# Miniprotein binders against a7ua95r516to809: the designs that were tried, part 81

Target 1, 294 residues: a7ua95r516to809
Amino acid sequence: ASLSLLSISDLVPDLQFIFFWMSNAIEILYFIQQKSPAYMQTIELMDDKAGSKESLLSATISANEEAMTILEEVIMYTFQQCVYYITKTLYVVLPGLLDCNPFGTEPSSEQCRRAAGVCVCAVCVMPEAVRRVVSVFQTTSDLLQQYQVHSEIQSQMFAYLFFFTNVSLFNQLIDKGPARGWFQRSRVLQIQASVKILLDWAKGAGHNHLAQKFFAKFCSTVTILASPPQQLSQMSWKALCAEHPSLKPVQLHRILTQYQLMAELGPLPIWQPSSEDEAYIYRTVDLLESFENH
Short names: E, the ipSAE of ESMFold2; O, the ipSAE of OpenDDE; V2, 0.75 times the mean of E and O plus 0.25 times the DockQ between their complexes.

## First folded at step 6 (miniprotein)

Design de12 (at its last look DockQ between E and O 0.76; V2 from the best seeds 0.00; counts 0 for: pae O 5.8 > 1.5)
Fold by OpenDDE base, look of step 6:
Structure de12 (fold): chain B 294 residues (1-294), chain A 80 residues (1-80)
Amino acid sequence: as target 1 above (294 residues)
Amino acid sequence: SMTYEVTIRTDNPEDLELIAVALRILAKAMGLRVEEVRREGDTLRVRISGTPEQVEYFREIVELWLKVQGIDARVEVREV
């Protein structure tokens, strides 16, 4: 099937199966971890019938370790599969977020059409492109809750998905933004509004801290680009570095250079990198974010 | 070690596959040998070998796991 046709809804049956096994494996692992020490203690308290106790204890320890290892493998595998499928869906819908005009009147979501009325929920009033992204996250949240996946695993899942989303959006904006006009102030304001909707959803879903942490680079980029020329031209390189610590010097320099071109600003000495950063602004390898460092 | 038959009956036969997998894992974790797993309609029969204490603990663990899973099943243990 062409990647363009892949919706999160199409993956739900497969994801349900994976989440089912992931949840069960986590639960069994947790059970073993909590109960095995008590069980071993009961063995230790048994009358020592001629070395049978030590052998039983050793066998029990070995069996528990083996079982835990298998369960951990199942958990890791199922987690990876979930991430793989969900990120594929995100890959398809994320570009639409950058092209979205959130100030336009778009029709209400199909999901809320099932309610016998005009749903005024935050999701129903979302632009379609934003709603598609939110739908991926919401479906993931719903599945994690439905299968009662351990909270730590839920947090790890969202951390990775937010990381992936940030990297994807940041890289697309930096690489394709100038050519697609995403650096134009009007477009940047649209992107900023769209990201705000996503962040508001994340806040409502209880993932505010994770969202703020993992979207920092993309948000910083959008914030700089959304800044009025009169304001941004008064900020020194050092001040911008301090305000946007998530951005590498090469990234900040690229953003400012593109901003300068877009705003038709002459050379701004105040944006000149410090002598310390001057060597780093030419590290083009560090310009785009990597997916591997998470 | 003695051989025991653990019988699990549920009104939801769709759960029996999960139960069977869980039982195997739990049995292994308890140092029990699973000799046979047989499904008969709404009933799962698992033949295990271990000490009486191990098997009793296994029963408790299985019952607890079923409860946590929200599976309504009855567990019976018989020496064979």
Scores: ipSAE 0.017, ipTM 0.407, lowest interface PAE 5.8, mean pLDDT 86
Fold by ESMFold2-Fast, scan of step 6:
Structure de12 (fold): chain B 294 residues (1-294), chain A 80 residues (1-80)
Amino acid sequence: as target 1 above (294 residues)
Amino acid sequence: SMTYEVTIRTDNPEDLELIAVALRILAKAMGLRVEEVRREGDTLRVRISGTPEQVEYFREIVELWLKVQGIDARVEVREV
């Protein structure tokens, strides 16, 4: 079967195979780590009739380390494969988040019209573009639960997915935003609401801490852009840096420049870079984020 | 050292691929040599060489792993 990059549902059978082997490799590794000390002691306590006990112990330690290395390589490979296919799907659906309107109600379907008097199940919870992104995260969560993957690995996977989402959304907003009109106040408020839906999903899934950590840059960006002019103009460069430590000087400078252009501010805001940061506000090579996790 | 045949029998043959991989890795982790692994229907046959004490410990470790994983299988060991 061919893999689809446009639908997470089409990837589920292939992902199930990869998750199966990743999960089992993790379980075998943990089992070996837990049981190896006791086994090594039994070798040490064996009769040294052949006079080669020390050689046998050394060979066993070496074999044990090689077995664990093989499992670690399998875990790393399968983890990378899962992340690769999931993020490829995610990358296709993420731009829709920046163009959707979560404040708009979906047009009534014919099924909804028949039940128009009943409030219980007639309202769409989120825009289709947001639902596609949530579907990728939910499918990942379901697979991790189905194969009972240890919480540490689950956390690592969502840490990377949130990191990838943050970088992708930030880069698209900064790079394409001016041409797409995404810095207009009404659009920024729509983006903020859409991101809140993702963060609320993450909280409900038990990943609130990871979401707060890995979405920090994009959340800072949207928070600044959504700020009223009166509030933002009262903050110094130093205060903005302190409130938004995830932003590099060039990133903060670009965000404030876009805010000024879209807000059509009358007085010039007092956003003077510190002497230390002044050299870095024009470093365009640092403007966009890398997809490499450091 | 003598050669032993470890026989795993399960009512769910779909588990045999996982069991085979686990047995190979567990044997390697214990410094035991796996000479042959053969699958026949609901049965997995693994030939390993080692001391009687190491092979008995291996049987116990395999049974424990199967129990922890919730896999219903019988483990038998015989000298060949």
Scores: ipSAE 0.548, ipTM 0.889, lowest interface PAE 1.6, mean pLDDT 83
Fold by ESMFold2, look of step 6:
Structure de12 (fold): chain B 294 residues (1-294), chain A 80 residues (1-80)
Amino acid sequence: as target 1 above (294 residues)
Amino acid sequence: SMTYEVTIRTDNPEDLELIAVALRILAKAMGLRVEEVRREGDTLRVRISGTPEQVEYFREIVELWLKVQGIDARVEVREV
């Protein structure tokens, strides 16, 4: 079943089939929408035998709406199937991003070096964990372009994929970070560098706007954690909230608590929550984000 | 309401599956009843019921759709 399809490469034939029919359903829907007014006018101009023209027009309008509803449902179903398959592969590869070290990766491979002397390849520079995530995004982008999927639908697809990525990375960091040592400063800097590679991919692929919008929570978290203690200790709670509006009070409070532990700082008066936020910093039910129904 | 047979022939049989799906949806959108769709090699035969005016407009719409898609196919309509 779907659990045996962990690689994006294994998924490509199924995705090709789904994208082919999704793209064609979209095109047929728009074609009908474009031509329906003229067709209805043709019925209006028909000879009115026995006064049945109004009944024929009404029945035809109903049939037309039913056909368009069928196409809309096919488009929604195929979109959901694509998202399902792609996010399953993405879910498997995303946690590796939090453990990888982009600074320790060799700039060239032995094969690339042997074949062409000393060279620098993107594949040889990029950590394997980051490459696996980029491969999912790039394969998705290539398929959407190959099948000429409408640009609005492509944007909605990547909006959801970036949303999913943000939730997955944020939840893993918050939930497992203390046990995995991910809040150590050297690890936060490694995570920040890995995420920058993803953001650079999104920018180069024409999705910079979506990446800025949907990665904001995870990026804010990493930015705070990566800040030097000299700089961060000068920033008030109010200033941090203003700089990072994507973070809920309970989330910001948890991030600052982890920062204090790793930087060996005691409680700082400047980080006391505002009176508006004080009731919310203990709401642990709001700490993690939901994957569902956005 | 009369019965017509729409015959579609193409040199690219790979396109016939898409053409068959499109014709079913286009006919439904125009209030035409599709009685049968049969594929015979490089030929689709589609039996539909409707008024002569509806079926002639259907032919025009199908030919336009094929042109927009860049599909090289020949469309014939015959009363049966």
Scores: ipSAE 0.496, ipTM 0.868, lowest interface PAE 1.7, mean pLDDT 84
ESMFold2 (binder alone), look of step 6: mean pLDDT 87; pTM 0.844

Design de13
Fold by ESMFold2-Fast, scan of step 6:
Structure de13 (fold): chain B 294 residues (1-294), chain A 80 residues (1-80)
Amino acid sequence: as target 1 above (294 residues)
Amino acid sequence: SMTYEVTIRTDNPEDLELIAVALRILAKAMGLRVEEVRREGDTLRVRISGTPEQVEWFREIVELWLKVQGIDARVEVREV
């Protein structure tokens, strides 16, 4: 059976409903946590009237524990549903980011604003594929703000979305890159520029720390592939491993092999592991990343 | 155990859905039994059973929650 996924705009009504439930549950949980101690203290200070005090305290504690458990389950469920719908949408739009050209001077239907004598309108040069990805992140941010979801939950959501995006882009590049020509230097520079737009968005949205952490693997990959031959030839295998700790040895070896092929370079021993290190590379079996969360 | 009617009236009836959900969860947390929830135009009516102390605390929490949410609503409680 053939399935088509909806755009982020098509999912907004469903997402609004889920964010509404999540935000409501979080706020109620917060009120119980903040106000329950004062109420229990009030009961504790009451005169003991025919044993009512002990019974009321016990009943209140049990009821609060039950309610908190239910609210925590609702929060977890709604969080998982939001992540599911958003990542499903991201999965469809992310491959386009690897195939677009942000350096193109294509006419935009929108007029550019002039500031300080130059065109400051990033939207005039932003490829549609990049805009689609940014739109998913921006819509998520807007919904989190509209429903006043606590900053810790917002951070958890963007941590997962950036993790998912990083894994998706890395796997697409490694798996499909050779056939699609994505390892050609000109294409890598286009990919680097597109990724910078996503990272700049994340910085503007207050998520720079999360973006740096969760995009590390894909950023390392693009950085290596975009490096001029003069710079890479100055670095040993050991130095490259130390500079890019987010990459597994097997992943780094694959990336450097593709770099040599696309740059039409002869074999360079300096980028190859020693015979001892080769055994280590082959012991790390997984080339592609897993979507399993921690 | 006595039965009380909690009446919430707002100038924005669209808020009543959110208020109804919050009231059910808060009542459960407070050990109150929710007998009935009714929406009538700009007004939400909730029947709850509990002790006078539980119901008074429930009213305070509801009023505080409404203020924090920025919802302009009036809360009334009466024994039925």
Scores: ipSAE 0.006, ipTM 0.277, lowest interface PAE 10.2, mean pLDDT 76

Design de14
Fold by ESMFold2-Fast, scan of step 6:
Structure de14 (fold): chain B 294 residues (1-294), chain A 80 residues (1-80)
Amino acid sequence: as target 1 above (294 residues)
Amino acid sequence: SMTYEVTIRTDNPEDLELIAVALRILAKAMGLRVEEVRREGDTLRVRISGTPEQVELFREIVELWLKVQGIDARVEVREV
């Protein structure tokens, strides 16, 4: 089946091969960098003024620069390949997070409403959809550790994976949420609980800082949608922008509009912008996020 | 440039494919021309063209890489 080709388990042999080459290229680069000073120092100890010393130094510098450039390209290429295959797998499994129920059975709407946007359910099981996403992150972590990839590169990879996950979930929620019913309070609370499972995994894996940084937009969105109507109605536009700085004005306005519609507060939005605030909102044109890292 | 034969012998012949690929990457990165790669039982022979200085650096990096990988292998270089 075509779907089985997108399973992380099915990609492990290919990913192992790519991680193997990335690790080896990094290691070779490191050893060239370690050996280059020794050779240059040996040449510098020569007192030859006939040009032999300068010729040898030039040859050594040229060889080292060429080697480092090629290895850096190999490292970047293998990194991009890993990211490509992992994000391709994530793209297929991520929508499941927006449809799964981590409470085992459907939570009561009253219990969820009274939770002030926080899941108060005593049972939060890991749904299969969440497990699939966690498995992608865990497999990536395992491979990076197995091949002893430098911690900085590991951090860069998870930064991008969290960035990709955040953008994918945000865009799907904003674009497809209304038709899918994802803005309904019970669904939002289920989404919030599922996201907390991912964030808990990231914390356990030592990536809490990256998760907080790169999931900020989606977390802000879910937090707003899970907020009680009375609480949101009392906040000014300035206060909401200050509390949710990761959201662009047009995105925040869209979220508030969806919240008003789903909460059935009537024909008018929970919050009506002033003329100045409206001008500010409508100065931005991008509703959905780009997958390009900034 | 001169031609050299780099000979790698290991008691674990299964490692030779991994070693061969690593040697090709390193040679390319160093601007060395790989003319021939032969595998014979427990031995890998690689013919490369380059300066004596480049080939000596290549040998040292290969030995260091093998040590880091935990691969027990002997590396010899001869001018041919």
Scores: ipSAE 0.006, ipTM 0.238, lowest interface PAE 10.0, mean pLDDT 75

Design de15
Fold by ESMFold2-Fast, scan of step 6:
Structure de15 (fold): chain B 294 residues (1-294), chain A 80 residues (1-80)
Amino acid sequence: as target 1 above (294 residues)
Amino acid sequence: SMTYEVTIRTDNPEDLELIAVALRILAKAMGLRVEEVRREGDTLRVRISGTPEQVEFFRELVELWLKVQGIDARVEVREV
């Protein structure tokens, strides 16, 4: 009951207020940016027989800069507050996504029978834990639409939320996973199914490109853990690294070592990259970094 | 500089808060001094100090901003 009090619904009134101010500040900023040059030109063309034109222009420029600074501060503050409240809620509900069973949900609900379909039944049988995570993203999307926030800022907000979710899920899986049995094949398949529901939501909401970019690390980890041990043991270290470029070689080695220890199907070979394999991987990373910076 | 009262009347009083914030920011951007902002039901009254030319431009800018935002409001300016 206590955890239900921390739902996104409890924050909607506060979030509406913050989104209201953010949206308004953005619109006013854009309006000033568009109209200020025309106004400055008009002042420049004024007859200044008293010698006050330069003073007026200078004062107007200073006032305009002050107004824009205040608006930028308001936009930044309200954006950070939205992110703070939303990620705080996500942090509470995200562990449930790793610890729920989408296959155990009862499919014989009245809603599923009434709707009559596999696609509709998938929505009806969504685990409560997954629904709580999806509702946070859906509420965010609804608020951004309600207040007509510019698409660029919408993208920035979802980029941050997906980045936070990815890091949070990855860290929890790696740090707590072995002790909680999350590396066991049956549990990994449940996690994979739950993550797919979240990713499918993101695609439907128009954020597929952001989800693919920011969930890459966690998705690679889940994909490795869901792979049969025999299939993984047949791949070279070079091939494994090439298939999972979002993971650093050290992170990939840690995941494979932990998977070997926890695997249901017995012992796996220990993946140890040779000096040559590591050199190949580090050259690829260095080239990519150089390209991105230069 | 002279003092002017800008009166904005709207059919949706909920818009007055947004309008008040916008007016303060627009006035600052134009170098106008805002002396007072008051709300009375459907009406917002703003007292500003500036030159006649500045106040005329401010009125035009406010009317244009309201039109761009899709807010249905009437703007009146009076020298106090």
Scores: ipSAE 0.014, ipTM 0.438, lowest interface PAE 8.3, mean pLDDT 75

Design de16
Fold by ESMFold2-Fast, scan of step 6:
Structure de16 (fold): chain B 294 residues (1-294), chain A 80 residues (1-80)
Amino acid sequence: as target 1 above (294 residues)
Amino acid sequence: SMTYEVTIRTDNPEDLELIAVALRILAKAMGLRVEEVRREGDTLRVRISGTPEQVEFFREYVELWLKVQGIDARVEVREV
């Protein structure tokens, strides 16, 4: 019945095993790096009149090299598997974030009930679609903490998840937005509020710097589209490029074109591309972002 | 190479299956041969073959891993 729907909770048992293996491989690697030099020094300091010292040293080096290769492969494989399962779930739930309305006033969430109080602010009224995305990030954070995965690996995991989320949301907005009405100002403001909930979660989880870095493109897009016409009309092309360096010229041009259309401003010369950028504006192949980092 | 028995005792026997899996991975990565793994109530017994230095290295790692996982357990090693 519900087999066509994916939730992060359905993946928790599988993810627990993968996180367990990843964490153990990282700890073994760290241990070998920390203890191997002392052990090698102990072998070097041994008085071995039988001449077996060099054989033991050589054998230890070979064993450590083999172990490190295997551990690196295990870490890479388990990291990739975690990312695969989590991003597959994210891909299914992310489109809902672009269609939801976070300005609802009635609490339908269990969070407000469990808090033993009624809130009138958005923090107590989270759209189901936003809750699903937050749930994926929170479950990932909980699993990383449960298995005590090193903070550096945790940062790499969330860097990739934020990168994936940014690319997915940006591509969906640019590609499908015109047909779905997502460029209408009222819809953009709803999207902005939903994204704010995700960014606030990331800040609370200690990942503010990663969120700022990896959501830059989508945040720039939403910021431009949410700008009042009077404010945006005061900015030159050069000023917009400087304020939104994450956007390629073709992307910025497409966003501004949609803004003009939705705001019924008509074509205005105030946003003239530079001569250097003009050649790239008509390359449609550069419009959408790749999930592969180049 | 000699045979050693690594004994792990924990107040949470539910953790022993997780510990057993971790120890097999650790031993393989360190080039140690695991001869036997047995669970007896609150105790896990692992028989490994290696040099005294390799086995001491393994014991230190197991203690570190248990501490990182927040598992309250005692590790003992004896030659068999």
Scores: ipSAE 0.000, ipTM 0.199, lowest interface PAE 13.2, mean pLDDT 75

Design de17
Fold by ESMFold2-Fast, scan of step 6:
Structure de17 (fold): chain B 294 residues (1-294), chain A 80 residues (1-80)
Amino acid sequence: as target 1 above (294 residues)
Amino acid sequence: SMTYEVTIRTDNPEDLELIAVALRILAKAMGLRVEEVRREGDTLRVRISGTPEQVEFFREFVELWLKVQGIDARVEVREV
């Protein structure tokens, strides 16, 4: 019976149906949790002249435990399916965020021209690449709201989506950045502005805490790369590690090396890894982040 | 144990497949034996075996679940 439900969800690559089933399973679970105590009390107050009360109580407890296990499995499966399809879509649109220019918006954009009669109008229009990413998050938020998914599950879903986005952007920047010119200061400033638009959306959606937590690594990376040479050259390795605790030694060393090359600062300043950290800066296995949730 | 037939009728026959899956899960969860599930036009018929108390809980649960989901359906239960 459970397998039949999971198979149907699997055959339909439609987020609406998956969210529908997840919401249903959550509601059924809550109903059993709320109704079970009242029903158990009814059994306990029952006249036990036949000696059957204990058997009925035991059977009910067993059935409720099985029900909760099945529903938890359905919730977990549908949650994982939602995450799979949403992150697959995100992975396709995220690279565009690293290539777009949010500062290239014309003052007389079509959106501002059409909105000129209203009290609120922005000169800067969200770049299409950023809009595509925001659209995925907004659609997810809309579906969670439409199917009235519990707020805790909604928070867990956005926690994972932000985690995935952070890992994807960080890995792409570190792995492909040199070849694509993404470490040039002007490009880093564009990336920083694009990320701020995404973070501002998250804040408006009520997910500021999650966004700050799960974007820490990518934000640290962009912050370092966008730093003025005068400011960054005055910081020791120890000070940089303390200011950016989300970065592993090998990651920080790679970022600083790219900064030196792109900023044309000449000989490397004293960003010498500590003796403890020196062994870790060559561990390429630690350079890129895993997409597996921690 | 007694055998009962649960009949669900809806103006949206498309919903019957989803309802059938949900009812199978619920019945199994409640320790009820599902003997037969049959769809006929706008009607779903589910034969279950269990105690009168279990079947009453099942009826109450199904009616509430349909209401919460916003599914407009009528539920009937009879002993067979």
Scores: ipSAE 0.006, ipTM 0.251, lowest interface PAE 9.9, mean pLDDT 74

Design de18
Fold by ESMFold2-Fast, scan of step 6:
Structure de18 (fold): chain B 294 residues (1-294), chain A 80 residues (1-80)
Amino acid sequence: as target 1 above (294 residues)
Amino acid sequence: SMTYEVTIRTDNPEDLELIAVALRILAKAMGLRVEEVRREGDTLRVRISGTPEQVEFFREIVEKWLKVQGIDARVEVREV
């Protein structure tokens, strides 16, 4: 079995097991934190006829610290395993999002075509590639809900998944975009529509703040590329840097260069990098984003 | 120290591995010594040494943890 054929549905049984363990480790940690003070108080109030009160208290503190360390390790490990399986699936399906047409009239699924004998998808198109990405996020959300994983952990998981998606899409667009024709205006508008479907899903799932934060770089890139020439040609380098702070100077310069080529604009002095930014554009190797966010 | 056997019975044996891990962690946090953990079909048996008060408090915590997790299990304690 190839990773290119991996479906999120195929991973559900394994993910269910890992989510179950993670959820229970978190709850055990919570119980120790909530119940230890009461137990410690019980020891303090004990009749010390056996002369063991101080020894028992010391042993309980040591045991509690060791148990906390073990639980933290289990939670971390199971979280990393979930993220690993989910991001492996995302890695396979994400490139399709850059190469699909959400403005087509073809239904993306058989279910859509059957709605009361009317094709709802003719008005609301979701390409198969976008549906696959949404399915990964929805399945993750369903599993977190099914196993009642604490909301803080849910937020951390989606923060990472959105971060991963943003980096993956940005890197693919910048690195492979010119060869694949993705910088053509019509293709950029298609990409923008597909990304909106993902962002709308995130909003509906209660993750709007996380989506806005972690998709900022890719959203800025697509926003610039989708801008009309009349509007964009009147914006200075400094104005663009101020409006799109998530983009590094080298990244903004690459985006504007591609825009210039596709719109068949001659060199624009207004887009020339400032003296302060010039060294970072021409001497940095940081064009592509790292998957390390820290 | 007195020795007690804590018996957990559930209609879903797949939960027993999780319950065993939880009981070991909870016992350790409470300063109780776990002498043996044995699984037999639908039943988990844990032998711990401690005072009657410690073991009773342990039983209460275990029962509450199972309830919060939505695990349908029965807890019994006896001195051995």
Scores: ipSAE 0.007, ipTM 0.331, lowest interface PAE 9.6, mean pLDDT 77

Design de19
Fold by ESMFold2-Fast, scan of step 6:
Structure de19 (fold): chain B 294 residues (1-294), chain A 80 residues (1-80)
Amino acid sequence: as target 1 above (294 residues)
Amino acid sequence: SMTYEVTIRTDNPEDLELIAVALRILAKAMGLRVEEVRREGDTLRVRISGTPEQVEFFREIVEYWLKVQGIDARVEVREV
């Protein structure tokens, strides 16, 4: 099967099933938690013949702990399965975000008007590659809402999806960027504009805090690469570290080196790592980010 | 076959009414269709439709719910 056929819409039936089970496991957990105190109170109020009341309470507490553990495991498993399938789809569509041009030709106002309204027009002006990424996030949001998944779990899911997106985009830019020309100023500005559309979607969806937290590394990278030479040349290594604390010394050094190599407007000052950071600037094992949540 | 019979046996038949209510609630919460519920002496028989995996998970949850409630009952599942 072709990777071009892998889309979030193809996974919706499977995702609906998993979200359904996750939501129901949460409801069962609440059902047991809500009913257990009433039952334990009933035991406390019963007549104690032959000292059996204390044993019954102990057995009930143990059984409650076992039931809670099983339901928590089911919730975690279904959460992990949702994340797996959604991130697998994201991984396929994310590289397109680095190659698209949001300053290109957009659909006419007439096409958007015929497509039924202002919301459709807003979507129509988005590049197709960005629309594919947004579609994954929007479908996830729709499924969480459809199955009435608690807001805390919704936040945890988007935290992970933003974490995954940040790591994927950062690694692809650093690893493949030179060969793809992504460090050229015009391409970086296109990437910056595309990322802004994605971040604006997250803000509109109520996830601005999570987006700011989990996109920090990729946003820092793009911000540095998009900086004018005059502005960047006035900043010391320490100042850059202070403004971009999400970047490791080796990552910052690689970004600045690529910026200097791609600059077209003459020589830039060489940024010297601090003595404290110098030991770490050549640790290639720390260059790319891990997808593992430590 | 997608139809299964869940059998609950208890030495205290008075608990079967509470168990029947709880099983209907749990099955609904899990998205399982309850086709029939019958009480026969010390035994409650519930016919549900679903996949083998769904029904096994239902059995596990029912067993732990019974433990939480302190109800002494045995749960058996068979395909019908």
Scores: ipSAE 0.005, ipTM 0.190, lowest interface PAE 11.9, mean pLDDT 75

